# VH-VL binders against o27280, part 14

Target 1, 266 residues: o27280
Amino acid sequence: MDSMNVPEVLEIKRIVEESESVKTFIFSWDFRREVRPGQFVMVWDFRDEKPMSVSLIDPVRSEIGISIRRVGEFTDRVHGLSEGDLLGIRGPYGRGFELMGRDILLVGGGIGMAPLAALADEATARGMRVDALVAARTADELLFLDRLEAAGVNISTCTDDGSCGFKGFAHERLLTLEENHDMAAVCGPEPMMFQVMRILDERDVPAQLSLERYMKCAVGICGQCCLDDTGFRVCAEGPVFWSQELSRVREFGRYRRDPAGRRVPW

## First folded at step 11 (VH-VL)

Design Z46
Fold by ESMFold2, fold request of step 14:
Order: C-alpha cells, then sequence, then structure tokens
Structure Z46 (fold): chain C 266 residues (1-266), chain A 123 residues (1-123), chain B 110 residues (1-110)
C-alpha cells in the first residue's frame, strides 16, 4: 500500500500572513519525495479535509508551504492555528505544471497565484525568463508581489477597481502585453481562466490551466472530481490541464457541480 | 572543493566487523544541509545504498533494511569524519565501498564521492 | 534483482543520440525524484542528473533527463568517445525506506 494515502500529522513550523485573508503555513518536508508546482495536498484539521495547492517548494531549507485563503468554516479553523499546532497532510497529488522553452507567462487571479509562485521559483532556478500578470479585485489582495520581484520576475498587475496597475480584468490586460512567450501557466477564477485561455489559444501559445473541483479521495477512485464530456478526474489527470484538453470540456468556464452533482452557474 | 578520503582494511575475515572511515575536507560533518552516505558496489549486487547520517538539531541515521541489524554509521565531529561498521560479515559483503556527500540533502543527490575501498571478506 | 530496471547495454556512434531507460514503480520513481550517475572504468560514480532533469555544474548540456509516470530516461546527444561508461539510475523507495539503484547500463561508443 502507498502510505501517501494516509495523512501524516505535521507540526506547523512557521506562518506567514500574506494578506488580511491569506496565510501561508510552512512545514518540514522530505524532498526525496517529488513535489511539482501545480500539485496539491489534502489538508486535514482532524474534522474535515480540503485540497490546497503547494505555494512554496524549498528543498534547501526542507520546507513546503501551503497558502490558504479564509473563505469558510474549514479555512477559518485553520487560520486560527498557531506555530507548533498540528495538521494532517496527505499527498502530493495530481499533475503539476510542465515547463518548456525559455520564456513563460504566468497569469494568476487571487489565491490562484499560490501554485504560480512556486512555478516562478522553479522557472527562475532553471534560468527561464518569467513574466507574471497578477490580478485581484483590489490592491491589498494582490499576492506574492515582493516574492516574485525578489526572484527576478517581471510583474504586471491589474485590479478590478484600478487601485494598483491596470484597471480591469486579467484578460483585458493580457491583450496589451507582449506575445513572445513559449508557454503560459494560468490559475485563478474559472471565468477568468476561460477568457485567458481563449486569448492564448488565438496566439498559439501553449497553455496549462489549473482547475478546482470538489475532491474526496484525491487519488482518482471516487469520481467526485470528474469533468463532463471527457471523464477527466481533476485529482488524477489534473488539476493542471493543457488548453487543448480543456477545449473538449463544455463545462469549463460555464458551470460547476455541487457535491450532489447538480449543475450550478459560476 | 570538498574531498572525501577513505581509509580502512581491505581484508576482513568472515564473522568479523568491517570498519571504514571517511575523512572530510572542505566541509563539516555537522553541516546542517548535508547527509553522509555509505554505498557499496559488487558484480552480484551492483550499487547498493547502505545508510546515511546527518545533523540538524540532533544526529539522525537511516539504514538500508538489508543491513539494518548489522550496520552502524558514526559521525566524529572532532576529527571531521564519519565511519561505517558492518558486523558479522560474510563473503557476500565483498565489494568496493564508497562514502558520499549528499548536499543539500534530500533533493540534490550525492555530489561528492570518496575514492572507493575494495574490501574482501575471505578466510 | 535491482529494484529499478535498466537495459544492460546500449551503443551508438559519435554524434548520435542515445537514450537509456529506467523502469520503477509507484513506490519509487512514481513518487520520488530520479538521479543518474556516470561511472567511468576504475572510478567512483559521478552525479550526472538530479531532480529528474537537472544538471550539476560542469555536466555538458548534451546530457538530459526526463521522467514520465514510473519510468525515467537519460538522453545523450552528440555522443562522444569519452561518454563510454556505465550509467545508473537512482531513486528513493518508500516500501524499502531507502535509496535504490538500477542495475546499470554499459554504453559503448562504436
Amino acid sequence: as target 1 above (266 residues)
Amino acid sequence: QVQLQQSGPGLVKPSQTLSLTCAISGDSVSSDSAAWNWIRQSPSRGLEWLGRTYYTSKWYNEYAVSVKSRITINPDTSKNQFSLQLNSVTPEDTAVYYCAREYPRGYYGMDVWGQGTLVTVSS
Amino acid sequence: QSVLTQPPSASGTPGQRVTISCSGSSSNIGSYYVYWYQQLPGTAPKLLIYGNDRRPSGVPDRFSGSKSGTSASLAITGLQAEDEADYYCQSYDNSLSGYVFGGGTKLTVL
């Protein structure tokens, strides 16, 4: 049996407040085990478990970081924890981002910047040129800007309210950016990702997008994370998909499913 | 400019203890980021990892299951070296033994190797 | 037998591209990083690839690594006479709680 399917109870080593609503929880991690940007872990607070993307991969310090936005009961309980408190972690799971070429564009919305921050670190460590379009509703929700800048990433920002950078949506800002990238990686609100994917496809830029769906087993057995049309399991064949794979999925960007399987609008 | 220099006897009788030492120059055996490995190589087994030791806030050891009951790896901070002891040897333990640094440990592999020591177990 | 499976030999002529495979399982390559070592006759192994596809300083870019599922591959382009050596893959195995090596591949440059 694979022991990765049972949560390991880990001590919170350090907590970083990224914003008023986002904290990064840092744990010691054995990096003989592969962790790839775009993969996720299941975080267990001894009552419930939720998938969370890896935002920090630091093999030198033997540290992994998980960024969590306070959005409900589970995340509120986790945000109430302190250094030294315990969480269960199982994983990593899923397909991460693949790097190609020498120039990469990152497009992140809100907490979607978390896996992209990890990817930026890997890309810069490989000598790639990294451009990031960081989007949020307002300036104080723009995540990881100092970290990206310190890594040498070229940052463009946009906010819905115009409080920082371009006023408008990420796809609108993207139309005004240079088109000379070898690939793109996208993570954020699914409607944003749909619009960004369309632009990148028109430009013939290979793109990978990270999806979120309800998960139970995280290893592809229970079927709770399946996409319409293809049967792709987000926890197994994703969460990162190529834009070509998603072009065959009519639900992407248009609706989602609740835990009972009912179709609901975004 | 890290170098590993091995020493120890090349002939050991069956049932005795194989003992080797690896001296470190250009780094410290107590480095927070390194691990110190022993590996052996024989025609019948190929390359076989035996174990490692490393320091963080305290010393840790990991040993291969195949030799766990017979092996000890000891750091010596005063001499800046680490040793291998393998008890109750048989002719199957005949091999070239290597020490190796793993730095930074975990992700980066074994970047510096000792010269190798042929140890023959024979009566 | 070796936990990781490699072909026992490979060959090529100068300038060619050759690949060496390494097959494992979900308890090793499927979940853990892959490493490659080059061993010239009479010498200790030398780290060639770490972290699936990264090269240490001083390793020529004609050496590259890749990983897919539970298998890994070492590619050598622009083959040179000095590349004639034994090549070993390595990973960690969770069920054995330790590092594991492939059986080695003898590369002959014709």
Scores: ipSAE 0.680, ipTM 0.849, lowest interface PAE 1.1, mean pLDDT 89
Fold by ESMFold2, fold request of step 14:
Structure Z46 (fold): chain C 266 residues (1-266), chain A 123 residues (1-123), chain B 110 residues (1-110)
Amino acid sequence: as target 1 above (266 residues)
Amino acid sequence: QVQLQQSGPGLVKPSQTLSLTCAISGDSVSSDSAAWNWIRQSPSRGLEWLGRTYYTSKWYNEYAVSVKSRITINPDTSKNQFSLQLNSVTPEDTAVYYCAREYPRGYYGMDVWGQGTLVTVSS
Amino acid sequence: QSVLTQPPSASGTPGQRVTISCSGSSSNIGSYYVYWYQQLPGTAPKLLIYGNDRRPSGVPDRFSGSKSGTSASLAITGLQAEDEADYYCQSYDNSLSGYVFGGGTKLTVL
């Protein structure tokens, strides 16, 4: 039995308040085990278990960070925890981002910036030039700006209400940015990702996009994370996909399935 | 500039204890981010990891299953060194023994090695 | 046999590209980082690649590492006479709870 499929009970080492609704929980981690930006872990609060993206990968301090937005009962309980409290973690799972070239564009919406923050750290450590387009509804919801700036990332912002940076949607801001990137990495609301993917495809920029789907087993056995018509399992063949892979997926950007298997609009 | 200097006898009789010491300069054996390894090499086994010791809030040891019943690795903070003891040796324990630093431990591998000590187990 | 499998030998001529493979399993290379060491005759091993594909300071960029599934590869481009050495891959093995090495590959520069 692979040890990665059994939750390990870990102590919360530090908690970082990223915003009113987002906290990063930091744990000690044995980095003999590979962790890549874009992979996820299953977080167990001894009652329920949810997938969460890895947002911090720090092998020097032997620390992993998991950013969690408060959106419901599970995340409310986790947000109520303190340093020293315990959580179960299994993983990491899934296919992470691949880096190429010298110039990378990150496009993140809301909590979708979490895996992109980890990727930004790796890209800058490899000597790449990193531009990040950080999107949210309001300025207060823009995530990781200080961390990205400290890493040397060139930040552009957009907010729906114009409270910070460009007023409008991420894909609208993208049209006004330079077209000189070797690749892009995209994570956020699926409708945003669809529009951004279309623009990047027109520019012939190789793009990788990170998807979210309902997960139960996280190792590809149960089929709950499958994409329609392709059989891709988000937990095994994803969550990071190339834009070419997603262009063949009718579901992407148009609908999703709930835990009961019903089609639900985004 | 970290250096590891090994010392200890090169000849050990069967059933006796093999004992080696690795002295550290340029770093501390109690470094919170390092681990201190012993590895041996022979024609029949190639490179074989024996174990490591490291400090966080307390001392930890990890030993290879193949030698776990016979091995002890001890840090000595006063002398800034760590030692290997291997009990009940046989001629199959004849090898070149290396100490190595792993820094930071986990991701970065064994970045500094001692010069090696040939230990022959023979009567 | 070694937990990680390497070819026992490899060869090439100066300027050539050579590749040394390292095969493992899901209990090691499949889930754990891969490292490569170079051992010149009569010396201790020297770290050449860490974290699957990263080079320590001072290692030329003609050395590169990669990993796919349960296999890893060391590539040497622009082969030079000084590259004649033994090369070992290393990982962690969860089932053995310890570090494991490949059997080594003797690289001959013809």
Scores: ipSAE 0.700, ipTM 0.861, lowest interface PAE 1.0, mean pLDDT 89
Fold by OpenDDE, second read of step 12:
Structure Z46 (fold): chain C 266 residues (1-266), chain A 123 residues (1-123), chain B 110 residues (1-110)
Amino acid sequence: as target 1 above (266 residues)
Amino acid sequence: QVQLQQSGPGLVKPSQTLSLTCAISGDSVSSDSAAWNWIRQSPSRGLEWLGRTYYTSKWYNEYAVSVKSRITINPDTSKNQFSLQLNSVTPEDTAVYYCAREYPRGYYGMDVWGQGTLVTVSS
Amino acid sequence: QSVLTQPPSASGTPGQRVTISCSGSSSNIGSYYVYWYQQLPGTAPKLLIYGNDRRPSGVPDRFSGSKSGTSASLAITGLQAEDEADYYCQSYDNSLSGYVFGGGTKLTVL
C-alpha cells in the first residue's frame, strides 16, 4: 500500500476567507512529495471524506491550501473548524495540469478557480504570461482576484448579473477576446466548460479541462466517477482532461451521476 | 552567497567515532526554510544520504535507516554550523563526506554543497 | 544496488542530444520529486535539475528533466565537451524514509 492512501492527520495552520461561502484551509506540507495544480486530495473530518482541489502550493513556506465551498453537511462542519483544529488529508490524487508554451489562458467559474489559482502561481513562476477569465454569478462570488493580481495575472471578470466586469457567461466573454494563447486551462460548471471548450477548439487552442464528479475511493477502484461511455475514471485518468479526450465523453456538459449512480442533468 | 565549509579529521580508527563539522555562511542553520544534510560517496556504495537536521518551530532530525543507530547530526546556532557524528566506524564507512543545504527544504533539492572531506577508516 | 537505476555510461559527440534514464518505483519517483546532479571530476555534486523539470539559475537551457510514472530522464541537447561528467538522479523513498540516489551515469563526450 502506498502511504498516500493513508490519511495524514494535519493541523489547520490558518484559514483564509475567500468569500462568504469559500474558505481556504492551509496546511504544512512536506514538499519532497509531489503535488501538482489540478490534483485533488481527500479531506477527512473523521466522519466523512470528500475530494477537494489543491488551490495553493507554496514550496517556500512549505504549505498547501485547500479551498472549500460551503454546500452541504460535510462542508458545513469543515467551515465550522478553526485554526489549530485537525483534518485528515490523503493524496494528492489524479492527473494535474500540464503547462506548455509561453501564453496561457485560464477560464474559471466559481470554485473552479481553486485549481486554476494554483496553476497561475506555477505558470507565473515559470515566466509565462497568464491571462485569467474569472467568472461567477455575482461579484461576491468571484474568487482569488487579489491573489491573481499580485501574481501578475491579467484578469478579466465576468458575472451573470453584470455586478462586475462583463455581463454574461464566460463563453460569451471569451468570444469578445480575439487573441489566441498557446494553451488554456478550464475549470467550473460543466455547461460553462462545454461552451468554452467549443470556442477554444474552433480557435485551435489546446485546452485542458478539470472535471468534478462524485468520488469515493480516489484511486480508480470503486468506479463511482466513471464517465460515459469511455470508462474514464475522473480520479485516475483525470480530473484534468484534454479537450480531445472529453470530445469522446458523451455525458460531458450534459449530465452526471449522483451518489446512487443515477443520471442527473446539469 | 551561501557557502559551506567542512572540517574534521580525515583518518579514523575502526570502532572510533567519525566527527565532521560544516560551517555555514550566508544563511542561518535555524532557517525555517532550509534543511542541512550529510551525504557520503564511495566507489562501492555511490552517493548515500545519511541524514539531515532542520528547524521549524523546533528542531527535527532525520536519519537514513542504514546508519540510524550510529549517527547524530547536531546543529549549533551559536556558531552557525552543524556536525556529523558516526559511531563505531568500520572500513565500510570510508568515503568522501559532504554537507549540503536544501532550500527551500524538500522542493529545491540540495543546492549548496561543502567541498567534501575524505575520511579513511584504517587501523 | 542503488534504489534508483541509471545506465552506468553514456556517450555522444559534440552537438548531439543525449538522454540519461533513471528508473525507480511507486515508493520514490512515482510519488516524489526527482532531482539531477552533475559532478565534475574532483568536485562536489552540483544541482542541475530540481522538481522534475526545473533549472536552477545558471544552468543552461540545453539541460532538461522529465518524469513519467516511475521513471525520470535527463536530456542534454547541443552536447559540449564541458558536459563530460557523472550525472546522478535523486528522489525520496517512502519505504526507506530517506533520500535515495541513482548509481550514476558517466557521460563521455567523444
Scores: ipSAE 0.860, ipTM 0.925, lowest interface PAE 0.6, mean pLDDT 95

Design Z46
Fold by OpenDDE, look of step 13:
Structure Z46 (fold): chain C 266 residues (1-266), chain A 123 residues (1-123), chain B 110 residues (1-110)
Amino acid sequence: as target 1 above (266 residues)
Amino acid sequence: QVQLQQSGPGLVKPSQTLSLTCAISGDSVSSDSAAWNWIRQSPSRGLEWLGRTYYTSKWYNEYAVSVKSRITINPDTSKNQFSLQLNSVTPEDTAVYYCAREYPRGYYGMDVWGQGTLVTVSS
Amino acid sequence: QSVLTQPPSASGTPGQRVTISCSGSSSNIGSYYVYWYQQLPGTAPKLLIYGNDRRPSGVPDRFSGSKSGTSASLAITGLQAEDEADYYCQSYDNSLSGYVFGGGTKLTVL
């Protein structure tokens, strides 16, 4: 696997406001180069660089979208940009999702829906039946609902405050759903993913989960995103992992490493 | 249904210019989502991509390095066709030439091909 | 001499599964989509697989594509007499700034 290591300066073609805190930045893309749902790019605003998941893959319009949640200084700057402004994009990197079977379950929380939205588009394009469990803290933080609906996805929502759909967490809602799928793709807060994975394993549903870790180089060299015991590099062997792979990762759902390499709880 | 119809001479003398035309039906040469390619095939060189032209706000041309100095691909919106010109031909340019469409550009591959034109370079 | 390497020939009996390999590098298959074409005698190539593993409309599901690392593979299950053809893989090469093809594999149905 080879990725672009030099950022390509791209013009923001469009900006879609997904929510109060999330924007999707759309760029022109040469689709001769492979890009898969679940892969990420490094976004460079000429001051700092951060990994972001690809949330839109549109071969017809020759565009990709990157959804970014406002969470800090870097994302504040990016959210201040306008159409026509420039960003550096390098990648894509990492292992993306694989699709199998006929029926797929997507379980996403918050910005975790970004890569899953792209996966939903691919799955539906392939003629698969897609069910999506979309979770957020509140109704106004639920992402991509209109987009998913337009794609023919069967949506179930849950919110922490009950403002939309099931009141509770994604794994709690999942327990109320008895239907099994050929495979599942999961992305969101790690505690959520951990609980969801357990349920899926009990149901013998093959699952892929996208992990988030602090990534610096994105090319498997610096080791900042290395998972304990296994030596898995999230940027190289991930960010998408099979459940059986994550079962070997002791820290999964329990703790993470901060930029200094210290263990911090979720 | 998209179709490509090739036309042009099948015999060209050395040092002359090879000229072929590909007429498009069922699609537009200026489609924002398409690219229009020329490929040739010979026993000695196999399948060889020569170049493509496509429109997205403006016209773009991409040529294979091997023929870049000698090749020109021109779209004709008025006739809904695109052409190939290859200058200073040698016997090594003898091949079956194909035009082909990409749709979507870059992703779907070359999904529609012309019928092919054998071009022989000979004195 | 082709940028992408294919076996020159392959063979199988009716009903058999055959695979055709396509080997490249990080500058092409490693980073770019792979396509497969079927060429029957005296005809233009026909798109068989796009985007590594996707089938255009009209292509039987017994044809499948896969990609791993810098290599790709075309698998044909339930081999039929009409499958006798030349098969070509294709990708893009960033070092050459152009599309590249394999040398082709002649598939014979015995």
Scores: ipSAE 0.863, ipTM 0.927, lowest interface PAE 0.6, mean pLDDT 94

Design Z47
Fold by OpenDDE, second read of step 12:
Structure Z47 (fold): chain C 266 residues (1-266), chain A 123 residues (1-123), chain B 110 residues (1-110)
Amino acid sequence: as target 1 above (266 residues)
Amino acid sequence: QVQLQQSGPGLVKPSQTLSLTCAISGDSVSSDSAAWNWIRQSPSRGLEWLGRTYYTSKWYNEYAVSVKSRITINPDTSKNQFSLQLNSVTPEDTAVYYCAREYPRSYYGMDVWGQGTLVTVSS
Amino acid sequence: QSVLTQPPSASGTPGQRVTISCSGSSSNIGSYYVYWYQQLPGTAPKLLIYGNDRRPSGVPDRFSGSKSGTSASLAITGLQAEDEADYYCQSYDNSLSGYVFGGGTKLTVL
C-alpha cells in the first residue's frame, strides 16, 4: 500500500499547450523512483490539492508530464502559472496499467487520453503495436494526436459533432472496427467507458479501465473514493481496474460521489 | 563505446587515505545524462554503494551514510575522470572497489563498470 | 545483513527454468525501480535487468525480471552452463538515501 508523502516542491520545467483547455506541465523526475502509466500524483498549488494523471514519462530527458484540464478554481490557478513557477507534487499513487500481448487498443475520451498517452509511449517502446481510438466532443478537443503519431500509434478519431473522424461516440466507432486486440486500455467519461467495456467483454478482449473519483488522501485512508458495494478505493486498488473488477461495481457508469459525498449522476 | 579505467594503489595502511581514480572514455564526466558511482565488494559486506557525483547545472554529490564522514568523490573535467578518497581506513575497508556509470536510458542502472581494484588495508 | 534479501544459492539443470527472489520493503522495492546484475567469476558486475523488467541490448530474452509489491524476481528460462554466476538485485532506499544491494545468489548449473 502507498504511503502518504509530503509534497515535493518542484519547478515547472516546461509547459505544453495541448488544447485551449488542456496544458501539460513538465517536471524533472528522479527515475530511481518508479512511475507507471495509469498512476496519478497529487498536485499542490499551496492552497489546494488535486489528483492528476501522469501523461508523460521520459527517462531519457528525466522528465514527467502532468496534463491538466481547466475546469475550476484550482485548475484556473494552475493554468495561470508559467515556466519556472513552483508546484507541490506527491506520489505517484495508485495502480497503473499492465501491458500484455503484442497488440493493444487504447480508447480515450477527452482528458482521459492523458494516462493513455503515457501508456502508448511505453507500449511502443516495448515493440507493441498500438491502435488508439481518440474521442472528443469536437476536433479542437482531441488530445495528443501529433505525439501519438510520432510514436507510431495507429490513430482513429471520433468526435460528437463529426468535425474530425467518425461522427458519434467512441463505443459506436468501436463497433465498426472488427479487429481484436490482445488487450485494451480505456479512460474517459464513465458512460463512454461503460459502453466500451461492454463491447470489449463481448469480444473477449481483456480490458483495463481507469476511473476518476473525488480523492482526498490518495493513500486509501479517508475512504472518500470508495466504490459502492465492493469497497474498492480508487486511489489504492485503482484507478486502473480490470473489467472483471468493475463488473462488480454497481455505481460504475451510473453515478459518482461529489466532495460532499452525495450521489451525482453522470 | 563508454569505458571506465580504474587506477590507484592496492595497499593502504590503517588510518591513511584510500585514493582511487576512474578515467572515462566515450562519455563526459560533466554529462547531464550520467551519474558516476563508487561501489565496493567484499565477502563480509557484499556489494556496497559508497556514493556518486553528477552534474546538473552544478555538481552534486551523494554519499552512503556508512561512509559519509570519511568519503569524498571529486570530478575532474580537465582529465575527464573522477576520484574516490576514503579517509581513516581500517581493515574493514578492504574490498574490491568499482567505479560505475548510471545512465538514464537504463533508468539509472549502472550500465558500465570499471575493471575493479582490490584495495587491502594492512599494516 | 543486506537490506534486500536473496537466497544465497540456486541451482538448475540445462534447459530448466530458475527463479531468484529479492525481497525488500516499502522504502525501497515498493517505491523504486529494481535492477539485476550478473557477475561472472573474476569479473565486474554486468547490468542484466533495469527498470524492473527491461533488458539492455545484448541480454538474451530468456532473462526476465518482475516486481510485485515489495518483492522482485529474476527468471531464467532455458538455463545454460554459461549462466553459472552470482546474481544481485539492487534498488534505492529512501530511508537510507542510497542504493542498496541484495546479498547475492550463487547460481549453479548442474
Scores: ipSAE 0.900, ipTM 0.942, lowest interface PAE 0.5, mean pLDDT 95

Design Z50
Fold by OpenDDE, look of step 13:
Structure Z50 (fold): chain C 266 residues (1-266), chain A 123 residues (1-123), chain B 110 residues (1-110)
Amino acid sequence: as target 1 above (266 residues)
Amino acid sequence: QVQLQQSGPGLVKPSQTLSLTCAISGDSVSSDSAAWNWIRQSPSRGLEWLGRTYYTSKWYNEYAVSVKSRITINPDTSKNQFSLQLNSVTPEDTAVYYCAREYPRDYWGMDVWGQGTLVTVSS
Amino acid sequence: QSVLTQPPSASGTPGQRVTISCSGSSSNIGSYYVYWYQQLPGTAPKLLIYGNDRRPSGVPDRFSGSKSGTSASLAITGLQAEDEADYYCQSYDNSLSGYVFGGGTKLTVL
């Protein structure tokens, strides 16, 4: 194990309130160190540690951002922090997204837009055309819209309640969109990703999907994030997988393992 | 357009101090969006990074371990330049020396180089 | 000796595809960005690739960089006579607390 496995205590440089339940914590970053969209870091509040996706990569300002949704005790504590407070950050870990072609489709749901926002920045910087389908339960939960718009991303929104954009689910909206993308990147609730993947496969659009699993070590040792039958470790071989890789994963879109290793349905 | 212009003697005697200067045009030595490096190249040692200086609220210097005890890189804001001093030189320090800028938009790659200065250490 | 390992030479005919490898370790390429430089005879190195696979403005798209694990590669498609030069990979090494270069590859266009 190298020095990257030791948490660095970093000062929160800025906090961006993305929504009622999501904040982006910004840290200084040494951009000699590689960090890619789709990778995650382990965030340590000196009590517990959780994996979080990198949502901002800004080499000009020498900053990275980590977007965190308030969902439990750990995230409650983190959301109570202020600028200038300290967090432990180790990583980045995992396989990030790969960009290919000229036209990319991003499909994100809820906090799943976090890594995709970073990917959008990279893609646009590379001169790619980026379409983003941003999904959420309600309009207030749609993330990064202003940021994506500023980056030149073509945004399509959908909400479960119809409060913004298309009323319905991401895969339903996707069926109404054009099929001329060179690749797609997908992140969100696994049931959403499963349906989106099926559509993209039918359209012969290469797709990468970011999975979420319980992660403990983040370095492929503990096996807590292993996917059934394949032996894929989400923290090591993922969290970004190609659709053809996930096609081999029986549990994908169907069930996951809880911290105790039990099967729990989606 | 950013340009780096090197100056300094091309001949230095053993045990003396090698001194070079890199004048910057089109950018500021105190820019918080740049780092200023010295690199040398020789047939025996190839390309070798020596160190860098940069400003982010204050000045920082980083030196290669191989020369850390002998090297000083100093910025001069008044002249918009930065210098290299390498003490106690030996023939092993004979090389073409380059100054170079790191640029954050290029992920801190060295995007602008000086013309190079051959420095020969000889009696 | 260089921390990053490159083949000392490579060659190709015009129009061919040539690849130059750069091998390192977890303390450098494995964790840090890789850069590539082109050095024409009698000139300073020129940034060719930054951030593993990005091209600065003015660099033809026939140049491409890639990185996997602790190794990086520079690919040149449609080789041209003007591509004859020395090519260097560069990264940062945390164990040395400094930038490191490959030994360079002399590319000859036959």
Scores: ipSAE 0.812, ipTM 0.907, lowest interface PAE 0.6, mean pLDDT 94

Design Z51
Fold by OpenDDE, look of step 13:
Structure Z51 (fold): chain C 266 residues (1-266), chain A 123 residues (1-123), chain B 110 residues (1-110)
Amino acid sequence: as target 1 above (266 residues)
Amino acid sequence: QVQLQQSGPGLVKPSQTLSLTCAISGDSVSSDSAAWNWIRQSPSRGLEWLGRTYYTSKWYNEYAVSVKSRITINPDTSKNQFSLQLNSVTPEDTAVYYCAREYPRDYFGMDVWGQGTLVTVSS
Amino acid sequence: QSVLTQPPSASGTPGQRVTISCSGSSSNIGSYYVYWYQQLPGTAPKLLIYGNDRRPSGVPDRFSGSKSGTSASLAITGLQAEDEADYYCQSYDNSLSGYVFGGGTKLTVL
């Protein structure tokens, strides 16, 4: 059933510099093929392959975007690419976000805003009211603000250093917001997501959270992204999970497994 | 408002060529946001997609495998229309034929349809 | 015969909720968007749902689409007499390199 697909070699159509450390690579996409916010693709630079979230879904322009943060050797190489260069794209994979209700809250941290930006576009296109809490370490690391604003999203910012918006963490800012939403979507550092989920649960707000794990096959075969106790495969049953599902995952917000399979605390 | 108006003969003899035209109003056949399709419907085969033509920097045609060897879809920018030619027809090609627009591009379904043309293949 | 499988008929009384299923495979519904069409007698099909669960302008919100795995479903709530029609699902099939339709479901309002 699920087999590893051969990457499609695609030309980088455009590159958008989102921040000093984040670039969005845009590719042509055949929108007969489904792609959902929250899904990810495997990006292959002909040396290594890494999972990346889809951050842009534009059926009008027939484009998708993948936002990549510079964090290591692979991403360094990718960030060195130019428009017209080639990348291998495999996917999309995983379970994306579901939209429900009329009012949605997005809570994103850092590069975690990537899938949420795509979700914001879809939600607004559907006529939903979208509030977004955008968090980053510093003001210059806040992502997609102009894009979100243009889409009609109500933005609240949070920075660790207070350089923009609320000084503090996303969950702290969330505590100061009293408005309830029909649904929430969360993506960012897992400790952040853990705290945010707790608050949302207390408020009885249905929440979906996108997890990040080491992924190798992306098709639920290798088990590298399996979550302890549940056996959930982040690449297959996720990366988007409902809060109720994650409540069963003991490791959530506490530790993850490294490429060698060892437990590493957050 | 976009409208599609079909024209062509309703009777074709076996082994001859079925020819239909779909005139477009309210949109351009060369729109880079639309694809122009031919679909047919019969009791025996149900709805069957035949193919489409669309423009994006250049013209593209896609045909159903079942009719690929016999089908030609041609855009006419001068008349803002597109046509269907199906060669070597048999009674199995008897159906109501529809032209339809996809908009925008491949994300949307077929949102505008012609009125349909019954084409009977009979000697 | 049809690549996508629909029940040949469905029925309901006014005000009821009716669902029409569309079953496919990984080569179509599993990977590609699903569309739904309503066809009234003697008329061309009308786009009812696009992109699995989106409604074109003018389509009442009592019509909804959903997709899970290799299957899709059209739900009609508050069934009305005017809903009596044939309904078709549509997707793309990569193995056939073309759009494919379901066999259609005749919905009768009792």
Scores: ipSAE 0.759, ipTM 0.889, lowest interface PAE 0.7, mean pLDDT 94

